Miniprotein binders against Enhancer of translation termination 1 (ETT1). Designs and how they scored, part 50

Target 1, 377 residues: Enhancer of translation termination 1 (ETT1), of Yarrowia lipolytica (q6c872)
Amino acid sequence: MAKRPLGLNKANKSKKKKLDSAEKAEKAVAKEISPENDESAEPAPALTLDADEEDDMGQLESLYKNWTSSERDSPRILHGVVHECDSLLQKAKGEGLPARFHEIYAASLLDLAEFADKKKPVKKKKVKSDDVAPETSDMFVDAALERVETGLEQYPEDAGLLFVKSRALKQDIDEKMSAVSKEERKETAKKMISQLNKILEVFKLAQKHASTVTPAQLDVVEELIELSGALESVVKQSDISETTLVACEKFYNEILASEKDENTVKKAHRGVGTCKMIVADSLLDLLDDDDEDNDDTVELAKKNLKAAIEHFQKSETDEDGEFMVTLAETMIQYGNLFETESDDQKKWYGEAVKRLRQAQRLGVGKYDEMILELEDD
Below, E stands for the ipSAE of ESMFold2; O stands for the ipSAE of OpenDDE; V2 stands for 0.75 times the mean of E and O plus 0.25 times the DockQ between their complexes.

## First folded at step 22 (miniprotein)

Design k7 (from d1 with R112E R118A E119K; at its last look DockQ between E and O 0.60; V2 from the best seeds 0.75)
Fold by OpenDDE base, look of step 22:
Structure k7 (fold): chain B 377 residues (1-377), chain A 120 residues (1-120)
Amino acid sequence: as target 1 above (377 residues)
Amino acid sequence: SKERIRELMKKLMKLLERIEQLAEKIEELAKEGDPETVRELHMAIHELEWALILLAFALLRLKRHGSPEAIEELEQLIERLEDLIQKLEELLEKGDPETIRELEQEIWELMEEILELAKK
């Protein structure tokens, strides 16, 4: 039994074979049984179709919440969510579904793309026509984009759909960059840079229609910053990353000025910290080792790393070992800009070592060698 | 050219000290000031810091490959940043949120011009 690809609704143009079955309308003789008018049939409360639809959506929300609250280590729950989405889509005949349905379905397809094999650059190997090409990550991203567009046709101002669209467009860039040949990589990256602006426009539109921004929606901005840096590294044109960073930091600062949700505020602090870190790195990359006039640039990098650390410390949690590593790395980098064996360097290395040991206790990596190096200096 | 770039970098660092002093004053105003005005002032400070960073990047790039004409254009952009900082210093005492947003737009236009210079 060929497992039908879950979530890839190939438009089965079901050729309605006109089953010509002309079978004769047999003469069911409607016998005249007299309608005795027994009045008292209380109209059975119309079980409004709405109650079953609300329960169906409530079940979908529960399944999706189980995914989002999981360790996300297995696509098993996601396949359940996507299966429920396909079931609801069939039941509704593709009509009357809420914006949130399209959002959950598209988001779940994007999350499934992370577990899928990446599309390899098409080496001209004669792929024999008959091998069902394995589901690749690009196919899930394409399906997510189609799902979001279908939702946005009905709900063009839905913030949730617009956020998922921004995520899907970001992930589509990652897929295109993974599938491109080495020779075309630089030219593709230049084209993808122009798509970052479109992602930012979609994200700004989402924000405009959002009453509140969720932590998960902020992850898209973080991923956009990372993608911008990755594309810049390929193109070797720094102007574009700066535009993205400015827009992202402004967005995070707007959240910090307006938002009261602790988790959203923590994510926004993390985001600002990341922008400041990237600024510091970029300044340091612009140093000329042969130039005695680097002091002001180093000082500007120090100020940005200090600000990054201060923002990261406001977002620090006792359970996020990966973030503790990021904070430790930033503290090490800041320490590296001080004089060797200075009290300031030792202080920041000491603060990094604390976090690396905490991350290691949480099962995030092994840093014993790095800890020894930072303690021996 | 290297000496002119060094002087411009020192000018940017002095402008950063002015921005930092404005940020401290805004934190003091945040205790008693209008919350909307204080929010816009914070946004304007962050935009000034970005404009300064963009100028620093442009300057460092010009150090490697810059024409004298590009350095002169950058010097004019640094003077515009100084003027915008001065305007914000004046608005700190008497600015309304709308006038501060107009200044933020002028800072944004400056950032766009800096980014356009970096493409040359």
Scores: ipSAE 0.753, ipTM 0.926, lowest interface PAE 0.6, mean pLDDT 81
Fold by ESMFold2, look of step 22:
Structure k7 (fold): chain B 377 residues (1-377), chain A 120 residues (1-120)
Amino acid sequence: as target 1 above (377 residues)
Amino acid sequence: SKERIRELMKKLMKLLERIEQLAEKIEELAKEGDPETVRELHMAIHELEWALILLAFALLRLKRHGSPEAIEELEQLIERLEDLIQKLEELLEKGDPETIRELEQEIWELMEEILELAKK
C-alpha cells in the first residue's frame, strides 16, 4: 500500500517549463469592428414566376440558402424563413410536408436560439399560454425538438432530420445545465450523460443514412467532445469523455474513408488530430512523479502527438491563422517530449515557429516573445 | 503492484507494434484491394488502437491504489486484445467485409468492458 518516492521532479519541471512557454502563444482573437454595408443584398427579391406548391419548397430553400450563405449577424433572414414555414404549415392543414421542410424549420429555430435571451426563473415558472411564441433560448430549442420529432414520425430514417436532432439535443443539454442551481448541477449532469449517449447514437444513425456530410453537420461532433469534458468535470466519471472521444473519432474516420468534399475531409482530419492530442494530454496527465519508469507511457503519448500533427498537416490552409496556432502548440508539445537541445526538438520547435510567424502575418496574435524562447540556443 | 503494471504497459506497446505492422500491410492492400474490404480493415485498426489506448488509461489509473483483482481483470482484457489482433492478422488476405464487421463487433464489446471497469 505504500508508494515509493521518485526523483523525477527535475525532468518534469523542464518539460512543464517548455509546455508553459507554448501556452503563452494562445492569444489569437479575430475582432469584428464594424459590419459591412449590405444594403445592396437586402432585397431578397424573387421576381418570382408564379405561386404554386412546388415553388413553395423552392422558395423556402432559397430563403434558407440566403441565411446559410450570409454573415449570420442578424436574425432578419431567419424570421423570413420561419414565416414561410408557418405559411406552408397553414396551407398543409397538418398533412404531409417533406422531410426537408421539417429539417429547415427545426434548424432555423435552433439558429434563432443563438439570438435569444437566456431564460430567468420568473419567466420559466410563469407559463403564459399554450399559443405563446418562443421568446427565450430554451423555448426556441424546445420548439426545434418538437419540430424535428414531428418530422421523424413521418421520416424516421431521414439523415437531415437526424443531424438536426443531434444538434438540438446537444443545445438542450446546454440550456438545462445553465438553468440549474449549483446544488442541482451534479444530479442534472448525471441525467445529461444519458442524453449525451443518445446524441452519439442519433449522429451515428444520421451518418449511416447520409450520402454526404457537410462541414456544418460536423460542428456538433466537436461540441460533443467539449461537452463530455465539462460533464466529466462535474460528475467525476472518467468514462464519460473516453466514451465520447471513441465515438467521435469513429465518426471522423468514417468520413475520411468515404467522403469526397474537401472541406468536410479537412474538418474530419482536424477532428481526428484533436482526438489524438486529447489522448496524449490525458496520458501525460496520468504520469506518476513517483514512478521510476514512464518510458512506455511517454512513447504512447509521442505516437499520438505525431499522429495528431500528421492529421493537422493534411488539413492546413493558408487562410486559417487560428489553426496555425493550434498546430504550432501541438508541435511544441511534441518537441517538449524529446531530449533537451536534441536535433528532433529543434526541428519541431522550428516547425512551430514557422506556423506562428504565418499566423502573425495574418493578424492572428503576437508571438515574438514565444518565438525567441523557442529559438533560444 | 507497480512492477506488474509496468510489464503490462510493455506488453501493450508490443501489441501496438503488431497493430502498426497490420496498418502497413493494409496500406499495401489498398493499392489494388476491394475498397469496401480495405475500408473495414482500416476501421478495425482504429478500433484496436482505441481498445489499446483505453487499456493504457485503465492501467495507469490503477497505479494509485488499484487492487490486485482489478489488475488481473485488465490482464485478461489485454489477452483478449491480443486474440483480436491475431484474428485481424488472419483476415488480411481472406476476409470479406461482413467477417471483418463481426470482428469489429468483438472489439467494441471489449471496449465496452474496459469502459465499464473504468466506472468502478
Scores: ipSAE 0.842, ipTM 0.943, lowest interface PAE 0.6, mean pLDDT 81
ESMFold2 (binder alone), look of step 22: mean pLDDT 86; pTM 0.881

Design k8 (from g2 with R112E R118A; at its last look DockQ between E and O 0.69; V2 from the best seeds 0.76)
Fold by ESMFold2, look of step 22:
Structure k8 (fold): chain B 377 residues (1-377), chain A 120 residues (1-120)
Amino acid sequence: as target 1 above (377 residues)
Amino acid sequence: SKERIRELMKKLMKLLERIEQLAEKIEELAKEGDPETVRELHMAIHELEWALILLAFALLRLKRHGSPEAIEELEQLIERLEDLIQKLEELLEKGDPETIRELEQEIWELMEEIWELAEK
C-alpha cells in the first residue's frame, strides 16, 4: 500500500503564493509612481551625506549598499542607483569605468525587473529618442544583459560581471517561458533546456576567477535547479533535470570541501539537501502502486531523505522560520515511509512538530491542524 | 522482467553499501591524508552515488516498457559501476589526485551512457 505524504506540497505552495502576491502588488505600485509615467513627478532622491563627492565610485557603492541592506520592498533606492550610474556614464563618456560599475548597473537593472510588469508596453511611434528606458520585466533583463556584455568587452574574466551574467541569463529564460502560449511551451522549453548548460558554465567561470562564492551568488545555483525541474515538467524528460542536479550538487560539495564562510557553507548544505530531497521524491514518483515489492526503492528514497535532513540540520538557524517549515516537511515525508504507527514514524513526526511550533512562534504560519494530525496516536 | 529488475535493484543496494563503507574509510583517512587526495576521494564517492541513483532511475523506468535487450544493456552498466567502485577501493590507500580525477572522468562517462540508454 502506497501512502500519500502529509503536508509537504500544500505548505510549500501556500508559501510561494504568499510571496508572489506581495511581490506583484509592490511592482504595480512602483510602476504607477515611475517618473516617466508621471511627468509632474519629484526629482531623484537627495544624495546621501556619507559619500565623498570626489569619489564617484564610492558614492555609487554607498547607494548600492543602501539597497542591498534594505528590506528590498520598493524600487525607490534602485532608481537612485540607476540615476547615479547614468550620471557616471555621462561624465566618463562611456570610457574608463571599472568592472564594478558595470556590475552594479547590470545588477540594479536586473533587480528592477522584479518590480516591473510582465506585459510589453504599447510602442510610442512619436518618440524621437533612441534611448527608450525599459519599462517591462523583459526589457529590464535585456538592458541588464546589454550592460553586462559591455562590461565583459573590457573585462572578459571579471568574476562579478560573470556572476551577474549567469543571473541575467537565468532570468531571460523565465521571461521567454512566460511570454509563450500553451501551444509553444513545450518547444520553447526544449530550447531553454539546451541553454541551461551555458548558464552553469558561465557561473563556473565566474567562480574560477573569484576568491570566494557568497551566499547571494549561490542563489543562482538554487534557481537553476528549480528552473530545470520546471522545464523538465513541461518536456517530460527527467534526464535534463538529473544532469543539472548532478552538476549543481557537485558544485555544492566543492564549496563544502573548501569554503570557510559560515553562511556560504550553510547555504551549500541547503543546496545538497534540496538535491537529495528531489532524488527521493523522484524515486517515490516512480513507484508502482500495484507492485507488491518496492522495498529497495523505498529504502533508497529513505537514505536520500535522511541525508537531506542531516544537511538541512547543519544549515538550521534560530531566526529562519521559513526554513524550519522546509525541514519539518522533509521530516514528515521521511516519517511517511515508515510503518504506520511505528516508533520511528512517531519519532520523526515529533521532530517535525517541534520545528512547526517554532516557526509558528516566529509568525511564519498557522500549523495547529497539521500538528494535531501528526500527534494523533 | 519485473523479477529481474528487483534482482538488479538489490544488486545496486549492495553496491551502495560498498560506497558507504568507502566513505567511512575516507573519513578515517581525512585525519592523516593529503588534503587534495582526500578532497578528490570525496568527490569520487559523490559521483559514484550519483551513478548508482541514475541506474536506479533507469531500472524503474524500464519496468513498464523495458525490452530484455534494454535490461541487459543496463545490467552491463551496473557491472561497470561495480568495476569503478572496485577501482576506488584500490586507490583508497595509494591513489594520487591525478589518478582519482581520471576515475572521476570514467564515472562521468558512465553517467552519460546511462542518460543515453534512458532516452531509448
Scores: ipSAE 0.797, ipTM 0.940, lowest interface PAE 0.7, mean pLDDT 80
Fold by OpenDDE base, look of step 22:
Structure k8 (fold): chain B 377 residues (1-377), chain A 120 residues (1-120)
Amino acid sequence: as target 1 above (377 residues)
Amino acid sequence: SKERIRELMKKLMKLLERIEQLAEKIEELAKEGDPETVRELHMAIHELEWALILLAFALLRLKRHGSPEAIEELEQLIERLEDLIQKLEELLEKGDPETIRELEQEIWELMEEIWELAEK
């Protein structure tokens, strides 16, 4: 059974085999059937082509909702979504599809990229041309970008498409950084840092056309901050992408000033907390171990970690064990900046231990060794 | 040079205390103030905090590799931050949202100049 390449519109020019079937359309049977009456044929209810299209989109939305509401552990549902997108695209002949179709399709391709094998740096071995190159994650990201651009050509101000574009551009950086040679990695990372600003511009444009920002859309900003830090670690410049971090924190602060949705507000608090944590870490990385005058820098790092903890506590939920670990780690870092065995250090280690035990109860990890270390100090 | 950097860091820490005191006053104003004015004041505080952090990073980098000229440029940027804090202190009592946004733009321009210094 030939594996049909999923979602990659390789226009395989299927050679139209001329089926020669010349069979003779003969018989002209002229039957004279009679002139019967003028009954007011009520206009046949307009075949609601619209209802079938609305039902088709409703089915796609339902399938996509089933994916987004799942544990996302298997691409099985997601392949169903992409298959439905391909079916709709064929049925519509690529025309008249709503912005939301292009959004769902592009988003689903991005989610499929996470399950795909990453493109390995091409060692110069002549891979023979005839092996169908396995579908790599980069191919799904490229297809998602193409899908989003196709949507944006029709719907240039659609917030959903613009958000998916920002996600796709972020993921394209990850793919480029995974595929790059060791020698070009630093130079590629520098170029990718300059692309973070473009992602933020797309995101700001999306926000401008959105009535509300969803928590899932804010995850793209969080991932952008993480990517910034990862790229900087490769560049080994002591410079935080301060521009990206400042722009992200400003964005979160704008949400905190305007937004009323509890989940969006919690995500924005988490985002600000993450920015403050990164600031603290970067200040600590700039310490000179040979310098006796680190006190002001340590105090500035302490202030940022404290602010991070305060924002994280506002975003804390009893069900998010992974975030409990992040908060515990931040509390440990803050505790580490106090005097050894001080009441403040013990307090913050104690608050971290509570969260680590909670995360462990939620099945996120095992922290028994770290808990013992923090209780013995 | 190390002593000058130490003095500048202590100046930044004092400016941070002023920003923190402004933040507390804005939280008090939030109870009775115009919601738009209060929002812009909060934004301006966050931008001042960022400008201060950027200056602290620049200062710490200059501690490792800085020229005397770069330290002098940074000192001027710290003086500009002090002036912007003073402007916000004045706007706290009398500022309208438009005038506060003009100040936010001046803070942003300061941050851009700090970034340009870090690239040198």
Scores: ipSAE 0.763, ipTM 0.926, lowest interface PAE 0.6, mean pLDDT 82
ESMFold2 (binder alone), look of step 22: mean pLDDT 86; pTM 0.877

## First folded at step 24 (miniprotein)

Design m1 (from k6 with M43F; at its last read DockQ between E and O 0.87; V2 from the best seeds 0.83)
Fold by OpenDDE base, look of step 24:
Formats: structure tokens, C-alpha cells, sequence
Structure m1 (fold): chain B 377 residues (1-377), chain A 120 residues (1-120)
């Protein structure tokens, strides 16, 4: 059993290439955490440790809660979380840490990847050997995967670690797809299909061991649907999104059957609604404009859009103007499938206009032209 | 071939009406039925709806590029969906959660075969 290097910083010299990414992400984290005395950096807001727990893990949970409850606009708090993780890892000598430690550390590395520069496709320019390759988001994702795998070696059935692994595997696909050249993009996307299936397996295992699913864990399922559609568009294989949609809608329906948390239930309704909408759009894209026999396909699309609207209405909130626009667009799409100037079309356009006007009052956008078009029909 | 595809789409729409009627009966059973049985019946309905949607996608794609042999394979998969709907109709009156989960596995096998047909 090769002792995986316990801390980021103790990358032992021998496995040079894979360790260079982790050791650079570490030097990233360590260099940005090293306060060079640039006089203008306002002192880190004294994190009021209202940590009731004087223990090292209670302090880490408090720091991570401060990050998760923040606007998340600056990595400053997040660097503090990662620094505390490194401190605890050194104190523990990498042994006897709980599953939750590995979860927080891996999740925090994934959040740091969002602030990092994306890896650019290596054009064959002779980069001189001495250019320190800038810290890239892929290095934080690789470090997060190693961390969560280390946790799962000790706690193989921990739901929190399994959900973070699914997120890390999703971000690893995004990193690989961003770093690839245009010429290799299709071949890389085909390889990523097998990673989508692994994410779904990890999610099913996480759900089996979870007592409850959080709204943040559901965001990874939403992102998986989006990623499947993006990969399908590149590969031009229609079975990719369909396989993902079937698995994700099942996952959402299992949540709707078991969960009582209002926010989790609302997100699961949004998820089912999104799956039904994508099905309807995909059916409509398969229409042949020269074929008189489209009626059954249009009816099937209508049924899916109706179900989407019903799920979206169960998740609607008076403060989410962006979601009101999505719901309005779905209502317009449904209205477009009725006869022109029919009472049903006018009803659904009228319901869309109400939501567009509400979104506009919330400052989400301007829809005055679209509102006029929907009222004049 | 176009006429055969039209007949198969009409058959799918009739099967959808049967699934919808089953969904309504399950909502009625949810008021007085065993909660575990009702939950598994809801899962089986959603899985039947997905199997139907996958068959509709396969049929629409075959309309553009399908071989006669692929249409015949799809026709057999539609007959299997009809048999699974009929099994669920029978389970609504006397089904236990374990027997419903066995039916769900048969629906998942059908969905895998439909997705494999689309890869050919």
C-alpha cells in the first residue's frame, strides 16, 4: 500500500509528474496564503469564531460555515479554510481525521478551482522550460479528487464524501473539456461519456447512504444534466442526454418521495421540470416540417411541457426572478403548441406575461417587447 | 415504412393513455393504500413513461434513417412495453412492494435495450 503523501506540501520527489500538479496547487495555496506585505491588503476580517466547540474540528466547521454562508465573491475565507485543513492534517500526521474533515477539504479545493485560471489548450509553442506554469483550476480539482479518495479509503460508505466525489468528477470533465484543442474535442467528449456513468454510480451510492439530501448536492445533478447536453452536442450521440435524464429524473423522484425539507423538495421539482422540458424540446427538434403526421409528437411534447410547468409552479418563489423567466419561457413554448389566437394560447401567454413583469420588477431583465408581442396575438 | 411508423406512434399514444389512467388510480390508492406499495407504484409509472419516451425518440429517429430490421426490433420493444403496462395493471389490485420492484427491473432492462438500439 503506497503511502499517499498525507499533506499537500509533502510531495515526495519520486513521482514527479502527477505530484507537480498537486505541489503547484499547494504552492498556489501556500503562496497566496503567504501574506506578502503589500500594505494595502485590509487585514483578514477577524473571523469571529463563535465556535462553541473548542476542538480543532469545531473550529474547521465554523470556518467552513462562514464560507458557505458568505456571498462567495472572494476566495479569502476559503483560503483560511484550506489553511486550517493543512494545519489539522499536519497535527494529526494524516491519521484519525473524521470523514467530515476530508469532505470540507475536498469541497474547499473544488470551490478554489472556480477562482483559478482555466488551463488553456497547449498550442505547440515551445514554452521555454523555465516558465513556471501558472496555477490552473485542473490542479485544484486533481487535489480534491485525491483528498476525497483518501477519505473514502477510510470511510467508503460516507454519503458526504461520495457527493463531493461526484462533484469533483463532474468538474474534472469540465476541466478536460476546457483544456482540449478544437480538433481533439470530439474524441475527448467521447471519453467523458464513461465518466458521466461513473458520476451516476457514485450519486446512487451516495443517495443509498444518505439520510437526507441537501440543496447543494442537488446542484451537482443539475450541472450533470447540463454537462450531458453539452457532451451530446459535441459527440452527436442522442443516447447520452437520454441516459442521464432518465437517471436524474429517477433521483429527483426518489427525493420527492422521501424528503420533507421544503428547499430540497422545491429543487427536486425544478429538476423534474427541467427533465420534462428537455424531453419536450428534443421531441420538437425531431419534427419534420414537411410531414403532416406530426400531431402525435406535438401532443407528446405538450404533455411533457404541461408536466414541466406543473413541477415548476410547485418550486416557484416570489424572489427568484431568474426562475420566473425560465417558467415564462416554458409557458410560451407550451402556448406556441396551441392553435393561434386560441383561448388556451392566450391563457398561457397571459401567465407568462405575469411572470415576465414580475421578473422585470425584480430587476432581472427587460421584456417589454416580448410582453407586447405576447399581448398583441 | 412511413405508414408503419405512423401506426407505431399511434400505438405509443394509446399506451400513454393507459399509463395516465394507471397514474390516476395510484393517486386514488395513495389515500388508503400501503405507503411503501404506493411509492413503488409511483416509481414503476415514471419508469414506464420513460420507456415510452425512449421508444418515441427511437421511432422518430428511425423515420429519418431507419432500416426495416430496426423498425421490426422497435415493434417488439413496444410489445414488451405493452406487456409491462399490463403487468402493472394487475399489480395495482394485489401487488406487494417486492413484486413491483421486480417489474421496475424489467422496465429498466427494456430501457437499456431501447438505448442500445439507438446506438446501432
Amino acid sequence: as target 1 above (377 residues)
Amino acid sequence: SKERIRELMKKLMKLLERIEQLAEKIEELAKEGDPETVRELHFAIHELEWALILLAFALLRLKRHGSPEAIEELEQLIERLEDLIQKLEELLEKGDPETIRELEQEIWELMREILELQRK
Scores: ipSAE 0.791, ipTM 0.933, lowest interface PAE 0.6, mean pLDDT 82
Fold by ESMFold2, last read:
Structure m1 (fold): chain B 377 residues (1-377), chain A 120 residues (1-120)
Amino acid sequence: as target 1 above (377 residues)
Amino acid sequence: SKERIRELMKKLMKLLERIEQLAEKIEELAKEGDPETVRELHFAIHELEWALILLAFALLRLKRHGSPEAIEELEQLIERLEDLIQKLEELLEKGDPETIRELEQEIWELMREILELQRK
């Protein structure tokens, strides 16, 4: 191997915001007592409630769309969504609500968890005021799990609720792993393996009942792959990541077999390509320096890298410079496995250079030094 | 032991060639074949490829932490992979979706056994 691959991926960062008194005051002033709250539960009022329910669900959908379409850097729109959900709960007076209501409510609570503080070890903290204490991220995740289970009691095969459940269970693992000491992490991680497997089954069931899958719903699959690697590094058990990769690649292949939305299909291709890259990296990491004959292992890695490139090329767009860099990195990794100065190595380095130049023109980064290095070899 | 592992890796690569030949035949069948049947054939291919990859991982890890008994177990699982490839070859022309799904279940059981062996 003549050259080392580039590590061009950006580090994943979690942004945390604390809920404060200003946001609580904003909730209070935004909340009005609705005339609909005085309706009784008789059958005739239930028909009236259904008409109000359609208008109210339309408003809830609009508020939620405003959140999902926003920069998502402040919880203010989310507080509006939660206020509307609370209003609809009160108006229904214990009656069933549609599956979509429970889905939005649970998803919003999961989004709020990202702005909340983590649970602190200080259990006897004295509150100096009668003000409400801040809610913690684990409490929001627990509330979301409760909401999604309430919805699933009424709509056990609803794909939207099942997708949110998979997301909630994944966030629950994150909360539990962050709350334990280093000494407890290995035992906790061992327990989370069973929950990881449950998430895989929940996602499978959601996918079975879904007529379509959105790109956002596929986000949890990427997170499961990362989570499996993290749990594996703690437990030191290689089958964790392998089991997860097999399942997740199947989720992506189900999309490729039936889904028609261009953005979802492209994301699935990127997902399969990522799985193929991980396989190739793992094979190369298992090479034995004492063994003179690694040719078959290298050839298997080359086949997986080639497959990754093919899937990535099917998902490439002219506007996504960050992905051009990812594809270029994969092409460099593939080129590194060919004989130095061979026609094949030069071909794949050339393909990578094309994408690095285009990404540079789109403003993603500066690659002049790497381009020169690739062209000289 | 290293020589035996190299021989088994070569066998896996030959089995991969058979899987690739099946994939090419399935692509030709996709032009005129029943969509559900073609879909299940594609999934079976993906699952056979994964079983092969898992066997390769297990074999390479044994090279580092070798056990003659584990190598014998892996050899038997490789033979089972070959049998499953042959079953898919036979189903290519006349298989129905339900029969192909039964084969997929056998491939998943093989994968589970490979993963369980790595725990030992």
Scores: ipSAE 0.856, ipTM 0.946, lowest interface PAE 0.6, mean pLDDT 82
ESMFold2, look of step 24: ipSAE 0.828; ipTM 0.942
ESMFold2 (binder alone), look of step 24: mean pLDDT 86; pTM 0.884
ESMFold2, fold request of step 25: ipSAE 0.851, 0.848, 0.843; ipTM 0.945, 0.945, 0.943
ESMFold2 (binder alone), fold request of step 25: mean pLDDT 85, 86, 86; pTM 0.880, 0.882, 0.886
OpenDDE base, fold request of step 25: ipSAE 0.780, 0.780, 0.781; ipTM 0.927, 0.928, 0.928
ESMFold2, last read: ipSAE 0.835, 0.851; ipTM 0.940, 0.944
ESMFold2 (binder alone), last read: mean pLDDT 86, 86, 86; pTM 0.887, 0.885, 0.885
OpenDDE base, last read: ipSAE 0.779, 0.780, 0.780; ipTM 0.928, 0.928, 0.928

